# VH-VL binders against Mucin-19 (Muc19), part 8

Target 1, 175 residues: Mucin-19 (Muc19), of Mus musculus (Mouse) (q6pze0r851to1025)
Amino acid sequence: STCHVYGEGHFRTFDGESYSFDGLCQYTFLEDYCGQENGTFRILIESVPCCENGLTCSRKVIVTFQDQNIILQDGKVTAVQTAESTDCRERSANLYSIHTVGLYLIVKLLNGIILIWDKYTKVSVILDPSWQNKVCGLCGNNNGDLKDDFTTRHSSVAAGALEFANSWKTSQECS
Below, E stands for the ipSAE of ESMFold2; O stands for the ipSAE of OpenDDE; V2 stands for 0.75 times the mean of E and O plus 0.25 times the DockQ between their complexes.

## First folded at step 1 (VH-VL)

Design r8 (framework fv_ramucirumab)
Fold by ESMFold2-Fast, scan of step 1:
Structure r8 (fold): chain C 175 residues (1-175), chain A 126 residues (1-126), chain B 107 residues (1-107)
Amino acid sequence: as target 1 above (175 residues)
Amino acid sequence: EVQLVQSGGGLVKPGGSLRLSCAASGFTFSSYSMNWVRQAPGKGLEWVSSISSSSSYIYYADSVKGRFTISRDNAKNSLYLQMNSLRAEDTAVYYCARSTYEYVGSGTYVYGMDVWGQGTMVTVSS
Amino acid sequence: DIQMTQSPSSVSASIGDRVTITCRASQGISSWLGWYQQKPGKAPKLLIYAASSLQSGVPSRFSGSGSGTYFTLTISSLQAEDFAVYFCQQANSFPPTFGGGTKVDIK
């Protein structure tokens, strides 16, 4: 299943719900923590304005996966080690692959998640069926049921898109 | 425990030389770019030099170029800074620091320094 | 070289206060900015990378915002252990450059 965001905050969840939200903070696009410490990844997004009128020119994407932050910004990708490790393995070679196909930058994570970025505003994430009902965030919970796609960070169902999206801010210090 | 332990500082006269060492433990040293950053007494931070994980890319601040040499020994988990022709303005606490960075498309390198040594004082005076 | 200007150079605050520190870049650096904390006699500690991403193990009262040339570090409720000097650092262009530092003192 596939989730998208593009333009001025046009979202379509894995379960097919569409909504609009044009926030300026950092938001959890997708994760498998869902209120617990046993998670393995996070995908975070931020809108980047280009003009005084506040139109979104691009999206910054941060993928956190096994001590790596993969940052997609300004048409570029950068990987940063985020945690201490005593491993003897080559880290990046076994965790993800990055390649360019036409206008798109594609990040394939070892866990079966595929992230596609047009280097501008459009971000897409593709999950294999093994991820059904194991994720949360602005992309919904991927359980095949539209009625709970607005599940907040606090495990409640929001009445609308604004309440839903604001619950997925990574910092409550951002207005 | 992830740590960087420094040694080799001291007092030296102008024109003299010193070699600083930084010993890494608790992580795979050969997978990280390493940096030297200095801080003069009561002043801010100044980046001095960096070396990539394989020693393929080495960079120096203009103020030390031609006088300082950064090197590493991945088999010994050690980073070095050979300082020659020292000047009074080189007086500072020198820190070694671990970072990751990558060449991305346009030739830009992005730095982040997440693990630091305790610092080594270098004093250059007559 | 990109010049990083911090303000204020010092601020006096009480425990529980909200403290905001500003950093300006002489050229656009997108979001490639980090914030460091340095306590007397100690090495710097990375708090925030990529302008807004909290480093592992750093308390959530620290937050960063901004892009382009204007950035802020906010401490939402100052604690006793937060009295330190704070530095911004641009990570977009070689060579990496630091701001002059902001000293946060107890009132």
Scores: ipSAE 0.000, ipTM 0.503, lowest interface PAE 12.8, mean pLDDT 81

Design r9 (framework fv_ramucirumab)
Fold by ESMFold2-Fast, scan of step 1:
Structure r9 (fold): chain C 175 residues (1-175), chain A 121 residues (1-121), chain B 107 residues (1-107)
Amino acid sequence: as target 1 above (175 residues)
Amino acid sequence: EVQLVQSGGGLVKPGGSLRLSCAASGFTFSSYWMNWVRQAPGKGLEWVSSISSSSSYIYYADSVKGRFTISRDNAKNSLYLQMNSLRAEDTAVYYCAREFGELSYYYMDVWGQGTMVTVSS
Amino acid sequence: DIQMTQSPSSVSASIGDRVTITCRASQGISSYLGWYQQKPGKAPKLLIYDASSLQSGVPSRFSGSGSGTYFTLTISSLQAEDFAVYFCQQYYSYPYTFGGGTKVDIK
């Protein structure tokens, strides 16, 4: 299944719900922590304004996986080890692969997650079927049921998109 | 054969304007980020500006912001640097350079021959 | 801005010598560093990218190492055509910045 965000905060979840939310903070796009300590990855997004009025020109994407941070920003990708271990350098090269196809940047993670970025505002995530009902965030919970697509960080069902999206902010300091 | 051929340099008075051109051949120009880098006589290299393949992302060194404009014409395989309000400290050889790196890193692998720009009264 | 400090500013060497040039970044840049060679009157030529990867067509006597903030370029056995100025460059973030250069001169 596939989740997208594009333009001024147009989202389509894995379960097929569509909504709009154009926040300027950092948000959890997708993760498997879902309130627990046993997660393995996070995908965070942040709108990047191109001028003073906050119009979104691109999205910054941060993927945290196996103690790696993969940062998609300014049309480029950087990969940074978050753990101190230098002996993981060669192993890190095999935990993911990055491909450029036309203007698209594709990140394939060993866990079966494919991230596609157009180097601007559109971010897409494709999940292996084994990830059904194991994820949460702005992309929804991938359980095939639209009734709980607005599941917040605290495992409640939000009444609307604004409440839902704001629950996935990574920092309470950001408005 | 991959090549960048530069033109448009010359002698100009302070406050004047000049436009540099860089013509690309032997590769799909529209797929690459491009850079301008300069070097004052006897000095080191200084990055001036970068432009993305579609012109959607443009970056400038603080020393040239508001005075220089980078642009490209993908149909003509050409990169440009419009230089306005030129100062004596802008005197340098200007290089255009292609940025390459498909997986995680971007470096300048192909360079033009350089164009001398002299700003003096 | 990320400041790139290069040392030494010049070195006098003989053919066959091992030459090592260092480059220090003011903050961590991972391995996003390239090394360039420049001969008088010519454009820079890429030698090493990603701190340690040898560019196609560059002789194997050139090698790069390092990560984070400390990097080295080594010429294992200096040849006549290697007398030039060498620059490091970070491409971790804008503005891109270069080291001050190291001139490799004949003894």
Scores: ipSAE 0.006, ipTM 0.490, lowest interface PAE 12.5, mean pLDDT 82

## First folded at step 2 (VH-VL; framework fv_denrakibart)

Design d9a (from d9 with heavy chain Y102F; at its last look DockQ between E and O 0.18; V2 from the best seeds 0.00; counts 0 for: pae E 7.7 > 2, placed apart)
Fold by ESMFold2, look of step 2:
Structure d9a (fold): chain C 175 residues (1-175), chain A 121 residues (1-121), chain B 113 residues (1-113)
Amino acid sequence: as target 1 above (175 residues)
Amino acid sequence: EVQLVQSGAEVKKPGESLKISCKGSGYSFSTYWIGWVRQMPGKGLEWMGIIYPGDSDTRYSPSFQGQVTISADKSISTAYLQWSSLKASDTAMYYCARQTYFYGSEAFDIWGQGTLVTVSS
Amino acid sequence: DIVMTQSPDSLAVSLGERATINCKSSQSILYSSNNKNYLAWYQQKPGQPPKLLIYWASTRESGVPDRFSGSGSGTDFTLTISSLQAEDVAVYYCQQYYSTPFTFGQGTKVEIK
């Protein structure tokens, strides 16, 4: 299953729902917390406008996975380890891998998540089947049912895309 | 209308410098890659390299590295192909082309009209 | 570098008949994680710039007639013109965009018999 966003906030969820949302804040693209405190990862996105016409010029992607904070920004990937490791060479080397194909930068995580970024506006996430019904965020819940793809951060089903998408803002203080 | 308009034909002598241009219009220039393709007289297409005008990330074919400079000025929506010292073997048609996103191709969907460069004594 | 080899170099086909052009890459250009073949086909008529026909090996670009179709996967690809028209006289190029440099095939000239 795949989820992607491109351009001025054109989304397609894992279950195939398409919607547009051009919010200017940071949002949860995908996570497994889903109202609980014991999740294992988050993928956050931000749209970066350009000055010439206010259109989206790029996207910043922040991935939190175990003790790694992986940042896709300005055409590059930066990974920061936030916890000590008993064998940092082996542990760090096996948590994720970075590849290129075409103009895409690809981050593969051990948890079965593949993040594909064109270094600009297009971000795609591919989940292996083990993630069915275990995720939430702007990408929907990956349960094969379009009826509840607009499940908000507060576990209600929104009638429209704007209510749904705005519920996934990560900071109330963004204006 | 999305289009790429290239500078006009050039007639040069060996050893001269040259900078040809490719101006984009009708779209957000700085957010799409621009590539350059050479076509020698009577020959096929050769990929020379590509640039992202937003941050100037530039990738060259190994056969053209050090032979040309690809650059862009996003403030005027223009990409450039530049030689510091032309050779007679640089006589060719040079195309610029946009690499697409958002509509699934990621191939060269818009091409400039071409710039004929003739280098002779 | 990934070498793209087209066959034949030249092809003469009667009007209304089928034209078939083959393209072979020196390595697979299928990225198995997203199941995409990074292959495009272009048409170049005399005195004109190239025009995109097919991307992702088999997807027609907007406005391209349905007589053009692409097929194949991995290393072997085919462009088919199901019923050749006079306006289809051109040189056809395949291109891989799997890894830089994004190389073209040498071209196949299609003519009317």
Scores: ipSAE 0.022, ipTM 0.617, lowest interface PAE 7.7, mean pLDDT 85
Fold by OpenDDE, look of step 2:
Structure d9a (fold): chain C 175 residues (1-175), chain A 121 residues (1-121), chain B 113 residues (1-113)
Amino acid sequence: as target 1 above (175 residues)
Amino acid sequence: EVQLVQSGAEVKKPGESLKISCKGSGYSFSTYWIGWVRQMPGKGLEWMGIIYPGDSDTRYSPSFQGQVTISADKSISTAYLQWSSLKASDTAMYYCARQTYFYGSEAFDIWGQGTLVTVSS
Amino acid sequence: DIVMTQSPDSLAVSLGERATINCKSSQSILYSSNNKNYLAWYQQKPGQPPKLLIYWASTRESGVPDRFSGSGSGTDFTLTISSLQAEDVAVYYCQQYYSTPFTFGQGTKVEIK
């Protein structure tokens, strides 16, 4: 299954729900923490507006996986190791791979998650079937039920896209 | 039916400006890339560039960058190719084509009928 | 840029006979992660736009006759028409979409002998 975001904030969840949201904060696009302390990955997204017209000119993506932070920004990918893994750079080579194919930059994580970024505003995440019912965020919960795709960070079902998306802000101080 | 319909043939003089169009129908226009391909008389196909109408992300071939402008209006499902000042060497058939994506970029599966541009003094 | 080179430039084949067109890329267009070759074949008949025949090097587009097949991997690819028909007279192009610019081969003209 695949989740998409593009343009001024058009989303399509894994289960096929479509909605629009153009918030300017940082949001949890996809994670497996889902209110628990034992997560393994987190994908955050931020919209970067154009200076000229206020439209979204880019979408920044931050991938946290194991001891690696992968940042997709300004058409480039950078990787930053956490303080706990400063001793083994060789380990990083096995945690993810990066390829540029066609119009997209593709990040493949060791856990099978594939992130596709056009270096602009379009972000897609591909999950294998093993991730069914194991994720949450703006991409939904990937459980095959369209009706509960708007499950919030607080494990409730939001009535609308705005409430749903706002619940996935990484900081409530951001408005 | 999914189709791309291009504007009619153009006869121009050197130095004139021109904007030709490619209108999509039968599908979500904003979610597919639209590429432009040049074919000079009796020659092969040349990839010019591509645009994503949904966010106007535009990418050019180095050979055509600065030579043409690609744009789109998603509200009317139309992509454009334009010249500020035509040259005789711009005489060619111009095609628009749709590109899908699943795992990265894909082939051009739908093509417009082409727009013949003739530039002569 | 990835350079696509076709061979031959022109080909004359008798009706019902096999036509073979080769296409070489200057670098590999195989993506290791999905094991797909980012190669397409197009057919262009006189006065018509190109038509997609094959994508992913070997997958036939819907509606394309079975006599058309694509093969190859990495840098060497082949389009085969198992039994040439009169309607197959056209110029055929290979294209890579592995990296921008998405370059085309120079084309191969197929005629009836």
Scores: ipSAE 0.800, ipTM 0.906, lowest interface PAE 0.7, mean pLDDT 93
ESMFold2 (binder alone), look of step 2: mean pLDDT 92; pTM 0.944

Design d9b (from d9 with light chain T100Y; at its last look DockQ between E and O 0.06; V2 from the best seeds 0.00; counts 0 for: pae E 14.3 > 2, placed apart)
Fold by OpenDDE, look of step 2:
Structure d9b (fold): chain C 175 residues (1-175), chain A 121 residues (1-121), chain B 113 residues (1-113)
Amino acid sequence: as target 1 above (175 residues)
Amino acid sequence: EVQLVQSGAEVKKPGESLKISCKGSGYSFSTYWIGWVRQMPGKGLEWMGIIYPGDSDTRYSPSFQGQVTISADKSISTAYLQWSSLKASDTAMYYCARQTYYYGSEAFDIWGQGTLVTVSS
Amino acid sequence: DIVMTQSPDSLAVSLGERATINCKSSQSILYSSNNKNYLAWYQQKPGQPPKLLIYWASTRESGVPDRFSGSGSGTDFTLTISSLQAEDVAVYYCQQYYSYPFTFGQGTKVEIK
């Protein structure tokens, strides 16, 4: 299953629901916490404007996996709490690997999750079938049902994309 | 039905400008990359470049960079390929194609019918 | 740029017989992390645009007949038509989408013998 976000907030969930949302806050793109304390990963996204008129130039991605933080920003990858390395293909404590294929930067986590970033606005996440119905966020819940893709952070189904997306703000004070 | 429809055949002289179009329908046009492919008479396919209509992010082949301009108008689901000054060597069939992003595949799954451009004195 | 080279340039095969087209890349287009080959095969019939047949080197596009199959890995790939049909007369192209520019092979013309 694959989830995508492109351009000025065009989303396609794992289950195939399409919607548009261009918020200026930080949002939970994908996680397995889903209101519980025993989560293992979280992917956050933020729009980065190009100019003062608000046009989205890039999308910042923050991946938290165990004790590792991976930041995708400004066409680069920054790993927090890792030793400095010039080899992007080197696995950090065998928790993740980073590769460049064509234009794309690919982050592969030990848990089988693959993140693909074009160093601009396009972000894709690929899940193994084992992650079915085990995730939540702007990518949906990956349960094969389009009708409940707009499940909010509070486990309710939103009526629209705006309500759905806003529920996944990392901070409700952000507007 | 998902389809790409291109503008009609063009007959031009060297030095003239030209802009051909590719209109998408049946899908979210702004969320798929559109590529352009050149095929000179009796020759193979040449990858020219791609554009993301959603934000007009454009990528060119080095061989075509500066030679053509790729653009898009997402409001009318249309991509464009244009020349400021045509040459006889620009005579070719030009295809637009939709690039997939399923599981990271970037193959062209939907193609336009092609636009024949003939440049002669 | 990654150079794609097909062989042969032309192929004549009798109806019902196997047709084999080879494609070589100047460098590996296998991504070790997902074990996928970034290769596509296209069919172009006379007077028509290309049609996607195979992606990921071996996955058939929806609606493509079972007689078409793709194989290979790394730098060497093969498109096979197990039993050539009259409607299969076309030029076939391989394409890599591992890195920009997404280059095509020069094409292989398949005809009926």
Scores: ipSAE 0.022, ipTM 0.652, lowest interface PAE 4.3, mean pLDDT 89
Fold by ESMFold2, look of step 2:
Structure d9b (fold): chain C 175 residues (1-175), chain A 121 residues (1-121), chain B 113 residues (1-113)
Amino acid sequence: as target 1 above (175 residues)
Amino acid sequence: EVQLVQSGAEVKKPGESLKISCKGSGYSFSTYWIGWVRQMPGKGLEWMGIIYPGDSDTRYSPSFQGQVTISADKSISTAYLQWSSLKASDTAMYYCARQTYYYGSEAFDIWGQGTLVTVSS
Amino acid sequence: DIVMTQSPDSLAVSLGERATINCKSSQSILYSSNNKNYLAWYQQKPGQPPKLLIYWASTRESGVPDRFSGSGSGTDFTLTISSLQAEDVAVYYCQQYYSYPFTFGQGTKVEIK
């Protein structure tokens, strides 16, 4: 199953729901925390506007996975160990792999999640069925049921895309 | 149903080569690490190494580095363990197992049935 | 390599009684970044492949009976079978998945007294 976003915030969830939302903040694209502190990863997205007109020119993607931030920005991928971690383990170098196919950058995490970026506005995430009902965010919950695809951060089902998407904003201080 | 099915038991002589297989079904084979575990007769479990079938990234235990080759063919959802020259001490049960990333854990959640390899003069 | 040491090597327990298996790692397997213990427990019944019981030291795998529980942190871990059943006769292994190689303990054989 695949979730993507492209252009001016055109989403397709894992369960096949399509909606448009182009917020100006940072949002949770996908995570397994889902209201708890025992999750293992987050994928966050931000729209990057063009300087001259405010339309979306690119996206910044931040993947938090164990003790690393993997940052997709400016057409490239960088990995940064968090400044708070003093417990560097030898396995950190083996947490992900990066591949290039044409203009696509592909990041494979050890947890079986595949992130695909076209170095521009399109970001895709691929999950296998074992992640069913284990994720949340702008990509929906991957349960095969369209009735609850707009489940908010607070576990309610929103009436529309705007309420749903704004609930996934990572900071309430952003407008 | 998610399953791993291994090739059948082998009886070999020292010095012979051998390649045993582990075929996955019911899930996206190329996106999960597959590990190999040895169990010598009457002994415990030994982690041998793992492979990511999507790109063949392979990691070995130092105890097995250079002693075996782990490989995969993602087009047929199959991982392999092979020896170029068997020794009598290679007599053991060999399991393949899938690493789970359920909530980020790397435990082995699905195991093959095992392949008994007997190496004797 | 992280050495995993189990105790006892074998254990005989009466039906319905508590069985306790200990596992000690040669270094801490608690990872500070996510506050998780990278420990699993497996059951291997005679003639069968191993079966995952517990991961993250205390989380039961789906379908595992409630009588199995895991506890401990850092270097010291325990698998408890609260009321031993006949079908629990097996060898039990701990495994760390903190750093390569992901070593197993030597196993603890559980039998009916």
Scores: ipSAE 0.006, ipTM 0.504, lowest interface PAE 14.3, mean pLDDT 84
ESMFold2 (binder alone), look of step 2: mean pLDDT 93; pTM 0.950

